# Miniprotein binders against q6w4x9r395to579: the designs that were tried, part 166

Target 1, 185 residues: q6w4x9r395to579
Amino acid sequence: GHCSLEGGSFVTTFDARPYRFHGTCTYILLQSPQLPEDGALMAVYDKSGVSHSETSLVAVVYLSRQDKIVISQDEVVTNNGEAKWLPYKTRNITVFRQTSTHLQMATSFGLELVVQLRPIFQAYVTVGPQFRGQTRGLCGNFNGDTTDDFTTSMGIAEGTASLFVDSWRAGNCPAALERETDPCS

## First folded at step 14 (miniprotein)

Design ed70
Fold by ESMFold2-Fast, scan of step 14:
Structure ed70 (fold): chain B 185 residues (1-185), chain A 82 residues (1-82)
Amino acid sequence: as target 1 above (185 residues)
Amino acid sequence: STTRLRIEFRDISEEQAEEVEEIIRFEAEKSGVDVEFEYHDGRLTVEARGSPYAIEWFLYIVRIRLWWELEGVTIYVIKVES
């Protein structure tokens, strides 16, 4: 299955449900028991002036007990806070330059990440069939049913993206509300 | 049903304990988990209560955020009781 983060603020889930959000935070993109060492794929969104939403992808992170790999829009790759020359290899993960504008992170456990650096920072996530029905996060649950693609971190299926996205925050960030808390404003 | 979770941090400063508490309070509120804190002599103890699903997710996301945001802070003891 394929999940994409494009145009700075657009996401298409593994079950091909598209949505857009207006948030600035670190978010869980993908969590699964299929990821080794309690791993998670995360996305960092901030204001960068490259999209109409004012929300743009600025980094993708793979985090586990062993690794803290950050791929930033400034073309820097770090692991556990240390800058790495490409190609960078660990036992299970290889990060390399696929083209002049694209980096790839290949793994031994069925996860692949491709990031476009220019002209717009974008990410493409591919997972093997072992992940079917075993994923959660912004990329959806990969169960072949789009009606529950907005399943929150508490297991509740939502009809709109805003509550879904806010549930996957991995930071002390304010919730993006569609309307103001005071309905008279 | 209600699950109880106890987390202990050792050899942490008051400053580090405040950062940990901020992360835990935020994630607890978001997950519908109730938390209580106690700090004494470099030890922070956290007691959390919630549904089994909420506690499982709460523990996972707390560990992820500690690994991502705080250097030098380790979880010493975790105890889960249903």
Scores: ipSAE 0.615, ipTM 0.852, lowest interface PAE 1.6, mean pLDDT 86

Design ed71
Fold by ESMFold2-Fast, scan of step 14:
Structure ed71 (fold): chain B 185 residues (1-185), chain A 83 residues (1-83)
Amino acid sequence: as target 1 above (185 residues)
Amino acid sequence: STTRLRIEFRDISEEQAKKVEEIIRFEAEKSGVDVEFEYHDGRLTVEARGSPYAIEWFLYIVRIRLWWEEFPDVTIYVIKVES
């Protein structure tokens, strides 16, 4: 399954449900029992550098008991606070430059992350079939049904993206504001 | 039904305990979990009560937040889980 974070604040879930929000926080992007060492993929959003009225993806984080890998829009990769030169390899994770404008984090556990650095910071998440129906977070539940993609951290299906996004905050952050996702106006 | 969780943090300063409490209060409110705190002798004890689903998520997200923020050396000791 494929989940994308594009255009600063647009998200498309594993079940292909698009939404948008305005928020400044670290959010759980993907949590699953299929991730080793109680791991999580997280997305950091902050005020846009070119437009202070909008928020944008500024970093993607893979966090586990062993690793705190941060890939930032400034093209810096750190693990546990220490800057790393690419390619960077651990036991189960390799971060390398896929193209002149893209980084890839490949794993042994069925998770792949591709980050576009330029011209706009964006992220693309791919998970193997073992993740089906076992994901939580901004990328949705990967169960083949888009009607419950806004299932919160409490297991409640919400009608609005902002309540869904707020449930996935990993910080003492303000509530997110909903943005219109209608592409036909 | 309700699950009761008791966890503790050891060798933690009073300043660190206040910050951990802020994290826990925020996550407890978001998860519908009731929490009570006690700090003594460098030990912060937390009693949490909620549904089994809420307690499981609560414990997970608290652990993630401690790893992500400035407390990589703070360990959660799970003392008791009762359903």
Scores: ipSAE 0.699, ipTM 0.845, lowest interface PAE 0.9, mean pLDDT 86

Design ed72
Fold by ESMFold2-Fast, scan of step 14:
Structure ed72 (fold): chain B 185 residues (1-185), chain A 83 residues (1-83)
Amino acid sequence: as target 1 above (185 residues)
Amino acid sequence: STTRLRIEFRDISEEQAKKVEEIIRFEAEKSGVDVEFEYHDGRLTVEARGSPYAIEWFLYIVRIRLWWEEFPGVTIYVIKVES
């Protein structure tokens, strides 16, 4: 399954449901019992552009009991707060430059992350079949049913993206802003 | 039904304990979990109560938040779960 974080604040879930939000926080992208050492993949969003309501991806994080790998839009890779030169290899994870504009994090446990650095910071998450029906977070539940893709951290299926996104906050952050729909105001 | 959880933080400064309390209060409100705090001599005790589902998610997200923020020198114990 494939999940994408594109165009600043657009997300497409593993079940191919697209949505957009405007929030400034660290969010859980993917949590699964298939991730070792109680791991989680997270995304950091911050304000961007002229409008205070616009937000964009600024970093992607893999966090577990052993690792705190941060890949940021300024092309710095850290693990546990220490800057790393690429290629960077641990026992189960390798981070390397795939192209001049893309970094890749490959793992031994069926998770792969590709980060586009330029011209716009974007992320692409790939998970193996063992993750089917075993994921939760912004990337959805990967069960082949799009009607419950907005399942919150409390197990409630929501009709709107904002409540879904807010439930996956991993920070003391404000609720995501709803987009203004009146262009003449 | 109600599940009870106790978390103990040892060798934690008053400043660190305040930050932990902020994190835990935020996650408890979001998860529908009730929390009580006690700080004494470098030890912060948290008692949490909620549905089994809420407590499992609460424990997971608190752990993720604490790993993300980092609390050097602090030892964390999950003492018991009672339901």
Scores: ipSAE 0.668, ipTM 0.849, lowest interface PAE 1.2, mean pLDDT 86

Design ed73
Fold by ESMFold2-Fast, scan of step 14:
Structure ed73 (fold): chain B 185 residues (1-185), chain A 83 residues (1-83)
Amino acid sequence: as target 1 above (185 residues)
Amino acid sequence: STTRLRIEFRDISEEQAKKVEEIIRFEAEKSGVDVEFEYHDGRLTVEARGSPYAIEWFLYIVRIRLWWEKLPGVTIYVIKVES
């Protein structure tokens, strides 16, 4: 199945359910037991322009027990905080420049990511059939039914995108958190 | 049904323990998990209670957050999981 993050704030799930994404945080895009070493694909969104209602994708992260691969809109690829030259290969993952405007992350475990760098930073996620019914996150549950694609991190199916999106936050969002969560503030 | 999770952090400083507690409290509230903490002699023990799905997701996201925050030397020991 295919999931896309386009136009800075639009998402289409693996079951082809489109929705508009508005948020400024790091979000779980895809988590599955089919990903090795408890892997997850994550998306980082930041504000775009001067409008508080507009957000844009600024980075995609693949995180596991071994790797933290970050692909940023500034065309920098890092793993565990260190910049990497392309093509970059690990045991199960290869990141390379597919075209002058696209980077690709290919894996041995049925996940593929294509990132468009220009003119707008966008991401396209492809997963193999072994992921069917075994995904969770912003890309939905990949079960062939769009009505439950807004399943929150707590396992509740919501009718609206806003509660669904907020449930998949993976990082600190200072505007929504108390001092106890931001000890250095 | 309700699942209980007991995890332990060993050889952890008080400063690291406070950061771990902050992360765990935030993720527990978000996931609908109840948590209790006990810190003694470089050991932080966490007891969590919630639905099986909530506990599974909670443990997963806590591991992600700890790695994201780059807490050096922090290792999770899963002592007990029971339903």
Scores: ipSAE 0.006, ipTM 0.258, lowest interface PAE 11.1, mean pLDDT 74

Design ed74
Fold by ESMFold2-Fast, scan of step 14:
Structure ed74 (fold): chain B 185 residues (1-185), chain A 82 residues (1-82)
Amino acid sequence: as target 1 above (185 residues)
Amino acid sequence: STTRLRIEFRDISEEQAKKVEEIIRFEAEKSGVDVEFEYHDGRLTVEARGSPYAIEWFLYIVRIRLWWELGGVTIYVIKVES
């Protein structure tokens, strides 16, 4: 399955449910028992440098007992606070430059992340079939049903994106504001 | 039904204990979990009560946030009972 974080705060879930929000926080993007060492993929959003009234993706984080890999919009890759030269390889994870504008994080456990650095910082998450029905976070539950894609961290299906997004906060952050998904609104 | 969780943090400063408490209070409120704190001589003890589902998510997200935001803090899970 495929999940995308595009533009400022546009998200398309694994079940192809699109939504948008306004928020400044670190959010759980993907949590699953299929991730080793209690791992999680997280997305960091902050005020946009282009428009102060909007928020945008500024970093993607893979966090586990062993690793704290941060890929920043400034094209810096760190693990546990230390800058790494690419290609960077651990036992189960390799981070490398796929193109002049894209980085890729490949794993041995069925997770792939592609980050677009320029012109706009964006992220694309791919998971193998073993993740089906076993994901939680901003990318949804990957169960083939879009009507429950806004299932919160407490297992409640919400009708609005803002309540869904707020449940996945990984920070003492303010509540997110709801935004239109219509590109002409 | 309710699950009761007791966790402990050892050899932490009063400043670090305050930061841990701020994280835990925020996550407890978000998850509908009730928490009580005791800090004495470098030891912070936390008692949490909630549904089994809420306690499982609460413990997970607290661990993730501590790993992300604070270095050198270890969670000791003392007891989990339902």
Scores: ipSAE 0.734, ipTM 0.876, lowest interface PAE 1.0, mean pLDDT 87

Design ed75
Fold by ESMFold2-Fast, scan of step 14:
Structure ed75 (fold): chain B 185 residues (1-185), chain A 82 residues (1-82)
Amino acid sequence: as target 1 above (185 residues)
Amino acid sequence: STTRLRIEFRDISEEQAKKVEEIIRFEAEKSGVDVEFEYHDGRLTVEARGSPYAIEWFLYIIRIRLWWELEGVTIYVIKVES
């Protein structure tokens, strides 16, 4: 399955449900029993400009008992707070430059991350079939049914993206702004 | 059904304990988990009560947030009862 984080604050889930949100926080992007040592993939969002209240992806994080890998829009890769030159290899994870504008994180446990650095910071998550029906987070539950893709951290299917997104916050952050600009204003 | 969770943090300052408490209180409110805190001489004890689903997620998200936001803080799970 494929999940994308594009255009600043647009997300397409593993079951191909698109949505957008407005929030500045670290969010659980993917959690699964298939990730070793209580691992999680997280996404960090911040405001993109002073004149517009828009949210944009600024970093992607893989966090576990062993690793704290941060890939930032500034093209810095750290693990456990230490800057790493690429290619960076651990037993189960390799981070390398795939192209002049893309980094890839490959793993031994069926998770792959591709990060576009330029012209816009974007992320693409691929998971193997062993993750089917066993994911939760912003990328959805990967069960083949889009009607329950907004399942919160409490297991409740919501009708709006903002309640869904707010449940996946990994920070003491304010609730996401639900209102978009009025189409008639 | 109701699950009870007791966790401890050891050898932490009052400042660290306050930060841990802020994280735990935020996650407890979001998850519908009831929490009580006790800080004494470098030890923070947390008693949490909620549904089995809520307690499982609560413990997981607290571990993730502590790993992400705080260095030198270790969570000790003392008891889980359902």
Scores: ipSAE 0.721, ipTM 0.873, lowest interface PAE 1.0, mean pLDDT 86

Design ed76
Fold by ESMFold2-Fast, scan of step 14:
Order: structure tokens, then C-alpha cells, then sequence
Structure ed76 (fold): chain B 185 residues (1-185), chain A 82 residues (1-82)
């Protein structure tokens, strides 16, 4: 299955449900029992410029008991706070420059991440069939049914993206909803 | 049904304990988990109560947030009763 983070704040889930959100936080993209050592894939979003109240992807993180791999929009790759030269290899993970504009993180456990660095920072997540029905997070549950793709961290299916996204915050961040004020009627 | 979780943080400074408490309070409120804290002599003890699903998620997200935000802090799971 394929999940994409594009155009600053657009997401398409593993079951191909598209949505957009306006939040500034670190979010769980993907959690699964199939990830070793209680691993998680996360995305960091921040405000983009002063002309819009829009948010954009600024880093993608793979975090586990052993690794804290950060791939940032400034083209720096770190693990546990230390900058790494590419290709960077661990026992189960390799990060390398796939093209002049793309980095790839390949794993032995059925997860692949491709990060587009230019012209805009974007991420593409691919998971093997062993992940079907075994995922949760912003990328959805990968069960072949788009009607429950907005399932929150508490297992509740929501009709709107904002409550879904806020449930996957991995930070003491304000809810996206608080930035929305009703226009004067 | 209700699950009870007891965890400890050992060899933790008062400053680190305050940061851990802030993280735990935020995640507990978001998950509908009830928490109680006790800090004594470099040891922070946390007792948490909630549904089995909520406690499993709470412990997972707590570990993720600690690994992401607070290096050098280890969670010891003392007891889980469901």
C-alpha cells in the first residue's frame, strides 16, 4: 500500500482517501505491530510563511527503541541527534540518495520511505502486504475500506479530518480546531 | 473493564520529572486515562487507570514521546492488571 504527504499539507491514505489539514505538531503517520522495537513513522509540520495560515511538512522521522532517524527539509539526515553521511546503514535500515532530488529509506521489515527534497518537501510511504489491516495513524488502517480511514487513536471513526488528525498528535501541541473561528454570520 | 498500570522512572531529576508529568497529563487527558503521580528521591511513580485499549495506547505513545523529546529517560513497567 501507498500513502503520500504532498503539497505541504495534503495526505492520501493507504486506502486512497485524500484529505487536508492545518496543524502544527509532530504526528504519528504509521504505527503497526509489524514495525520492530515499537517503531513509528512520524511527520513534523510547521507553519509555512506569513502569507498563509497553512502548514507544511518539515521533517519525517522513524523512531524506535534503538533509532531516531530524522530526514529534514534542509536535506540533513540524523540518527540519535548525529548527522550521517549517505549512504547510511544500520542492521535493518538503509538511507541513501535515490536521485539528486530524492532520498530513500529502505528497511528489512516491509516499510519504504521516499522523500522528495526539491522543489517541495514531500514524502511517500510504501508498506508490504503484511501491513494490511495492521496500521494506524495519519496514513489510515489499510483495510480496503475508506469509510473508516479517519479512525482516531482511541479507535473511533470520525467523519472529519480535524478530529482524526488531532488524535494522532505526538506533542503538547494545540488542536488544529482552535485555529478555526466561525466568520461573523 | 478497567486496566491498571504502574510505571516508574528511576534516577530522574526533579526537572525531568516535571517534563515527564507534563507529557503524561497531556496524553492521559487525550486518551481518557486517569493518572496519579508521586516523586520521591529521584523516583517518579505513575499509576494509570483506563480501558484496556486506552492503557495499551497510553503506554505506547508515552514511550514514543519520551524517545522523541526526552533522551536518557527510561520507563520501567512495574505492573499491568486487566
Amino acid sequence: as target 1 above (185 residues)
Amino acid sequence: STTRLRIEFRDISEEQAKKVEEIIRFEAEKSGVDVEFEYHDGRLTVEARGSPYAIEWFLYILRIRLWWELEGVTVYVIKVES
Scores: ipSAE 0.727, ipTM 0.871, lowest interface PAE 0.9, mean pLDDT 86

Design ed77
Fold by ESMFold2-Fast, scan of step 14:
Structure ed77 (fold): chain B 185 residues (1-185), chain A 82 residues (1-82)
Amino acid sequence: as target 1 above (185 residues)
Amino acid sequence: STTRLRIEFRDISEEQAKKVEEIIRFEAEKSGVDVEFEYHDGRLTVEARGSPYAIEWFLYIVRIRIWWELEGVTIYVIKVES
């Protein structure tokens, strides 16, 4: 399955449900028993540099007991606070430059991340079939049903994106707001 | 059905203990988990009570936030009882 973070604040879940939000926090993108060592894929959002009324993706993080891999919009890759030259390889994870504008994080456990650095910072998450029905976070539950894609961290299916997004905060941050002018047609 | 969780942080400063308590209080309130704290000689002990689902999520998110936000802090799971 495929999940995307595009256009600054636009998300499409593994079950292909699109939504938008306004938020300045770190959020759980993906949590699953399939991720080793209590791992999580996370997204950091902050105010846009051009419009302070907008928020955008500024970093993607893979965090586990062993690793704290940060891929940021300034094109720096760190693990546990130390800058790394690419290709960077650990036991189960390799981060490398896929194209002049894209980085890829490949894993041995069925998770793949592609980050577009330019012209706009965006992320694309791919998971193998073993993740089906076993994911939680902003990317949804990957169960083939879009009606419960806004299932919160407490297992409640919400009707609004903002309550869903807020449940996946991984920080003591302001509440996210659903984008008022979202032209969902 | 209620699950009880005891976790411990060792060899932490008062400043680190305050930050850990802030994380735990926030996540406990969000997940509907009740928490109690004891701090003595660099050891912070946390007793948490809630549904099995809430306690599993609470422990996970507390670990994630501590790994993300703090350095030099290790979480020890002492007891999980349902």
Scores: ipSAE 0.713, ipTM 0.872, lowest interface PAE 1.0, mean pLDDT 87

Design ed78
Fold by ESMFold2-Fast, scan of step 14:
Parts: C-alpha cells; sequence; structure tokens
Structure ed78 (fold): chain B 185 residues (1-185), chain A 82 residues (1-82)
C-alpha cells in the first residue's frame, strides 16, 4: 500500500482517500504493531509562505525505542540528534540518496519512505502486505475501505478530516483549521 | 470497564515535571483519559483512568512524545490494573 504527502498539505491514504488540512504540528503518520520497538512514522508540518497553502511538510521522522531519524526539508538527516552522512545504515534501516532530489529510507520490516527534497518537500510511504488492516494514523487503516479512513486515535470513524487529523497530533499544538473558501492567488 | 495506569518519573526537576504534565494533560484530554499528578522530592507520579483501549493508546503516545520531545526523562514505573 501507498500513502503520499504532497503539495504542502495534501494527503492520500493507503486506501486512496485524498484530503487536505491546515495544521502546524507533528502528526502520527503511521503506527502499527508491525513496526519494531514501538515504532512510529511521523510528519512535521509548519507554516508555509506559499499562497495556495498555509502549512507545509517540513520533516519526516521515524521514531522507535532506539532510533530518532529525522529527514528535514533542508536535506539534513539526523539520528538521535546527530547529523549523518549518507548512505546511513543501521541494523534494520538504510537512508540513502536515490536521486539528486530524492532520499530513500529502506527498512527490513516492510516500510519504505521516499522523500522528494526539491522543488517541493514531499513524502511517499510504501508498506508491505503484512500491514494490511494493521495501520493507524494520517495514512489511514489500510483495510481496503475508504469510508473508515478517517478513524481517529480513539477508534471513531469521522466524516470530516479536521477531527481525524487533530486526533493524530503528537505535540501540544492548536487544532488544525479547515478552510471553506479558496485561497487568494 | 475501567483501566487504571500509574506512571512514575524519577530524578526529574520541577521544570521537567511541568513539561511532562503539559504533554500528559494534552494527550489525556485528546484520548478521553482522566489524569491526576503528584510531584514530591524529584518524583512525578501520574495516575490515569480510562477505557482499556484509551489507556493502551494513551500509554503508547505518551512514550512516543517523551522520546520525541524530552531528553533525559525516563519512565521508571508503569503499572496497569483493570
Amino acid sequence: as target 1 above (185 residues)
Amino acid sequence: STTRLRIEFRDISEEQAKKVEEIIRFEAEKSGVDVEFEYHDGRLTVEARGSPYAIEWFLYIVRIRMWWELEGVTIYVIKVES
């Protein structure tokens, strides 16, 4: 299954449900019992200078009991606060430059992340079949049904993205705002 | 049914304890968990009460946020009673 974070603030879930939000927080992107060491993939959003979006992806984080891997839009990769030269390899994770504009994080546990650095910071998450029906977070539950893709951290399916997104905040941040009118351009 | 969770932090300053309390209050409210705090002699104790599902998620997200945001803060004791 594939989940994407594109165009600053657009998300498409593993079950192909698209949505948008205007949040400035760290969010749980993917949590699953299939991730070792209580692992989680997280996305950091902050204010954007782009006129058609007020927030944008600024970093992707893989966090577990042993690793705190941060891939930032400024092309810095850190683990546990220390900058790393690429390719960077641990026992189960390798981060390397796939192209001049893309980094990849490959894992031994069925998770792959590709980050586009330029012209816009974007992320693409791929998970193996063992994750089917066992994911939660912004990327959805990967159960083949889009109608419950907005399942909150409390296990409640919502009809709108705002409550869904806010339930997955991993920071003491304000609630995400939904904009009903098109941005000025 | 209701599950009770006790979390203990040791060798923690008053400033660190306030940051931990802020994180835990935020996550408790978001998860529908009730929390009580006690700070004494460098020890912060958190008592949490909620449904089994809410307590399981609450404990997970609290641990994730401690690892993400707070260096040098360790959870020493976790006890779950249902």
Scores: ipSAE 0.692, ipTM 0.872, lowest interface PAE 1.2, mean pLDDT 86

Design ed79
Fold by ESMFold2-Fast, scan of step 14:
Formats: sequence, C-alpha cells, structure tokens
Structure ed79 (fold): chain B 185 residues (1-185), chain A 82 residues (1-82)
Amino acid sequence: as target 1 above (185 residues)
Amino acid sequence: STTRLRIEFRDISEEQAKKVEEIIRFEAERSGVDVEFEYHDGRLTVEARGSPYAIQWFLYIVKIRLWWELEGVTIYVIKVES
C-alpha cells in the first residue's frame, strides 16, 4: 500500500482517502507491530518560509529504540544526531540517493520511504502486504475501508481530519486546523 | 477492565525529571490515563492506570516522545497488571 505527503500539507492514506491540515508539530505517520523495536515513521511540519500562513513538510523521521533517522528538506540525513554520508547502511535500513532530486530509505521489514527534495519536499510511503489492517497514524489503517481512515490514537473513528490529525501529534504542540475548501465560484 | 502500569527512570536530574513529567502528564491527559509521580534520589517512579488499550498507547507514545525529545533517559517497565 501507498501513502503520500504532497503539496506541503496534503495527505493521501493507504486506503486512498485525501485530506489536508494546517499544523506545526511532529506527527506519527505510521505505527505498526510489523515495525521492529517499537518503531514509528514520523513527519515534521513547520511554517513555510515562502508563506507564513501555511505549513509544510520539513522532515521525515524513522524512530525506534535503536535508530533516530532524520531526513530533512535541506538534504541532510542524520542518525542519532550525527550527519551521515549517503549511501548510509545499517543492518536493516539503507538510505541512498535514488535520483538527483529523490532520496530513498529501504528496509528489510517491508517499509520503503521515498522523499522528493525539489521543487517541493514531499514523501511517499510504501508498505508490504504484511502491514494490511495493522497500521495506525496519519497514513490510516490500511484495511480497504475509507470510512474509518480517520481513526484516532484512542481508536475512535472521526468524521473530520482535524481531530484525527491532532490525536497523532508527537509533541506538546498547537492543535492542527483542517483546510477549508471554498465552494465553486 | 483496568490496567496498572509502573515505570521507572533512574539516574536522572531534577531538570530531566520535570521534562519527563511534562511529557507523561500531556500524554496521560490525551489518553485518559491517570498518573502519579514520585521523585526521590535521582529516581522518578510513575504509576499509571487506565483501560488496556489506553495503557498500551500511553506506554508506546511516551517511549516515542522520550526517544525523540530527550537524551540520556531510559524507561524501565517495572510492572504491568490487569
């Protein structure tokens, strides 16, 4: 299954439900028992340098008991606070430059991440079939049913994205606001 | 049903203990978990009570936030009982 973080603050879940939000925080994108050592994939959102009223993806993080891998929009990759030259390899994770504008994190446990660096920082998450029905976070639950894609960290299905997004904060951050879509002119 | 969790942090300063307490209090409030804190001689003990689902999420998110935000802090799970 595929989840995308595009256009600054646009997310499409594993079950293909799109939504947008306004927020400045670190959010859990993906948690699953299929991730080793209590791992999580996380996304960091901050105010856009170009638009002060907007927020954008600025980093993607893979965090576990052993690893703290940060891939930031400035093309820096760190693990546990130390900058790494690419390709960077651990026993189960390899981070490398896929193209001149894309980095990839490949893993042995069925998770792949591709980040687009230019012209806009964007991320694409791919998970293997073993993750079906076993994911939680901003990317949804990957169960083939979009009606419960906004299931919060407490297991409650919400009708709107804002409460869903806020439940996945990994920080003492302000509440996110859902983007309002104007009616057709 | 109610699950009880006791966790411990060892060899931490008062400043580190305050940061851990801030994280734990925030997550407990969000997850509907009740927490009690005791700090003595470099040891912070936390007792948490909630539903099994709430305690499992609480423990997970606390670990994630500690790993993300703090250095030199190790969580010890002392007891889990339902």
Scores: ipSAE 0.647, ipTM 0.846, lowest interface PAE 1.3, mean pLDDT 86

Design ed8
Fold by ESMFold2-Fast, scan of step 14:
Structure ed8 (fold): chain B 185 residues (1-185), chain A 82 residues (1-82)
Amino acid sequence: as target 1 above (185 residues)
Amino acid sequence: STTRLRIEFRDISEEQAKKVEEIIRFEAEKMGVDVEFEYHDGRLTVEARGSPYAIEWFLYIVRIRLWWELEGVTIYVIKVES
């Protein structure tokens, strides 16, 4: 399954449900029992542009008992607070420059992350079939049904993105605002 | 049914304990978990009560937030009762 974080504030879930939000927080993007050592993939959003009315992705984090890998929009990769030269390898994870504008994090456990650095910082998450029906977070539950993709951290299906997004905050941050992606849809 | 969780933080400063309390209070309120805190001599004890799913997710997210935001703080799960 594929999940994307694009255009600063747009998300498309593993079940292909698109939504948009305005938020300035760290959010759980993906959590699953398939991730080793209580791992989680997280997305950091902050204010963007001159208006402060828009927010954008500024970093992607893979966090587990052993690793705190941060890939930021300034092209710095750290693990546990230490800057790393690419390619960077651990036992199960390799971070490398895929193209002049893209970094990739490949894993042995069925998770792949590609981040676009320029012209806009964006992220693309791919998970193997073993994750089907076993994911939670901003990327949805990967169960083949888009109607429950806004399942909150407490297991409740919401009709709007704002309550869904707020349930996945991993910080003491203000509530996110839901924004229309297409006024004609 | 209701699950009760007792967790402990050891050898933490008063400032670290305040930060841990802020994190826990925020997550507990968001999840509908009831929490009580006791701080004494470098030890913070937290008692949490909620549904089984809420307590499992609460423990997970508290651990994730500690790894993300704080250095040198370890969570000790003392007791879980359902």
Scores: ipSAE 0.387, ipTM 0.756, lowest interface PAE 2.7, mean pLDDT 83

Design ed80
Fold by ESMFold2-Fast, scan of step 14:
Formats: structure tokens, C-alpha cells, sequence
Structure ed80 (fold): chain B 185 residues (1-185), chain A 82 residues (1-82)
């Protein structure tokens, strides 16, 4: 399955549900029992230098008991705070330059990440079939049904993106909920 | 049904304990988990209570946030009762 983070703050889930959000925080992008050592893929969103009123992806993080791999829009790759020269290899993960504008993180456990560095920082997540129905986070639940793609961290399926996104915060960040009221509320 | 969880942090500074408490309180409120804290002599103890689903998510997200935001803090899960 494929999940994309494009155009600053647009997301398309593994089940192909598109949405946009306006929060600034670190978010759980993907959590699954298929990830070793209680790992998580995370996305960091901040206010854009071009437009301070909009949010943009600024880093993608793979975090586990052993690894804290950060790939930032500044084209720096670190693990556990130490800058790494590419190609960078661990036992189960390899980060390398795929093209002049793209980095790739390949893993032994069925997760692949491609990051576009220029002209806009964007990320593409690919997971193997073993992840089907076993994912949680901003990329959705990968169960073949788009109607429950906004399932929160507490297991509640929401009709709108705001409560869904806010539930996946991995930081003491303000909720975006106050900005998203419909004419009936 | 209710699950009870005891977490212990050893050899942490008062500054680290304050940050751990901030993280835990935020995640507990978000997940509907009740928490109580005790700090003495470089040891922080957390008692957490909630549904099995809430406690499982709470423990996971707390670990993720500690790994992401703090260095040198080791989490010890002392007991889980349900």
C-alpha cells in the first residue's frame, strides 16, 4: 500500500482517501505491530517560511527503541542526533540518495520511505501486504475501506479530518479543532 | 473492565521528572487514563488506570514521546493488572 504527504499539508491514505489539515506538531504517521521494537514512522509539521499561516512537512522520523532517524527538509540525515553520510546502513535499515532530489529509506520489515527534497519537501510511504489491516496513524488503517480511514488513536471512526489528526499528535501541541466548525455548530 | 499500570523512572533529575510528568499528563487526558505521581530521591512512580485499550495505547505513546523528546530516561514497567 501507498501513502503520500504532498503539497505541504495534503495526505492520501493507504486506502486512497485524500485530506488536508492545518495542525503544527509531530504526528504518528504509521504505527503497526509489524514494525520492530515498538517502532513508529512520524511526520513533523511546522509553519511555512513562505506562509506562516499554513503548515508544511519539515521532517520525517523513524523512531524505535534503537533508532531515531530524522530526514529533514534541510537535506540532513541523523540517527540518535548524529549526522550520517549516505549511504547509511544499520542492521535492518538503509538510507541512500535515490536521485539528486530524492532520498530513500529501505527496511527489512516491509516499510519503504521515499522523500522528495526539492522543489517541495514531500514523502511517500510504501508498506508490504503484511501491513494490511494492521496500520494506524495519519496514513489510515489499510483495510480496503475508506469510510473508516479517519479512525482516531482511541479507535473511533470520525467523519472529518480534524479530530482524527489531533488524536495522532505526538507532542503537547494545540488542537486544530477550534478552526474547523461547520455552520450547524 | 479496568487495567492498572505501574511505571517507574529511576536516576532521573527533577527537571527530567517535570518533563515526564508533563508528557504523561497530556497523554493521559487525551486517552482517558487516570494517573497519579510520586517523586522521591531521583525516582518517579506513575500509577495509571483505564480500559485495556486505553492503557495499551497510553503506554505506547508515552514510550514514543519519551524516546523522541528526552535523552537518558529509562522507562520500567513494574506491573500490569487487569
Amino acid sequence: as target 1 above (185 residues)
Amino acid sequence: STTRLRIEFRDISEEQAKKVEEIIRFEAEKSGVDVEFEYHDGRLTVEARGSPYAIQWFLYIVRIRLWWELEGVTIEVKKVES
Scores: ipSAE 0.703, ipTM 0.861, lowest interface PAE 1.0, mean pLDDT 86

Design ed81
Fold by ESMFold2-Fast, scan of step 14:
Structure ed81 (fold): chain B 185 residues (1-185), chain A 82 residues (1-82)
Amino acid sequence: as target 1 above (185 residues)
Amino acid sequence: STTRLRIEFRDISEEQAKKVEEIIRFEAEKAGVDVEFEYHDGRLTVEARGSPYAIQWFLFIVRIRLWWELEGVTIYVIKVES
């Protein structure tokens, strides 16, 4: 299945449900028992533009007991805080430059990440069929049914993206605030 | 049904213990898990109680946040009982 993070703050889940959110935090993008060593893929969002309601992707992180791989919009790749030259290879993960504007993280466990660096920082997540029905996070549950794609970290199906997204926070970040009447105030 | 989880952090400074507690309190509230803390002689002990599903998620997200946000902090899972 395919999940995309595009245009700053748009997400399309593995079951092809599109949504947008206005939150600034690190979020669990993908967690699954299929990921080794308690691994997770995370997305870091920060404010963009002059509106306080705008957010954009600024980094994608693969984190496990062994690895802390950060791919940031400034085109730096680190693992456990150390900058790495590409191609960078570990036992199960290889990060390399796929094109002049794209990096790829390939794994031995059925997860692939492609990051577009320019003109806009974006990410694309591909998972193998073994992940079907076994994912959770911003990319959804990959069960072939879009009506429950907003299933929270506690297993509750929500009607709105904001409650869903807030449940996947991986930080002491404030919850998304109610929309202000005047975003310039 | 209720699952009880006991975890420890060893050789941890008071400043590190405060940061760990802030992370744990936030994730416990979000997951509907009850937590109790005790800090003594460089050791932070956490007792957590919740449903099996909540405790499984809580332990996972706490580990992820500690790995992401703190350096030199090791989580020791002492006991899980249901």
Scores: ipSAE 0.653, ipTM 0.845, lowest interface PAE 1.2, mean pLDDT 85

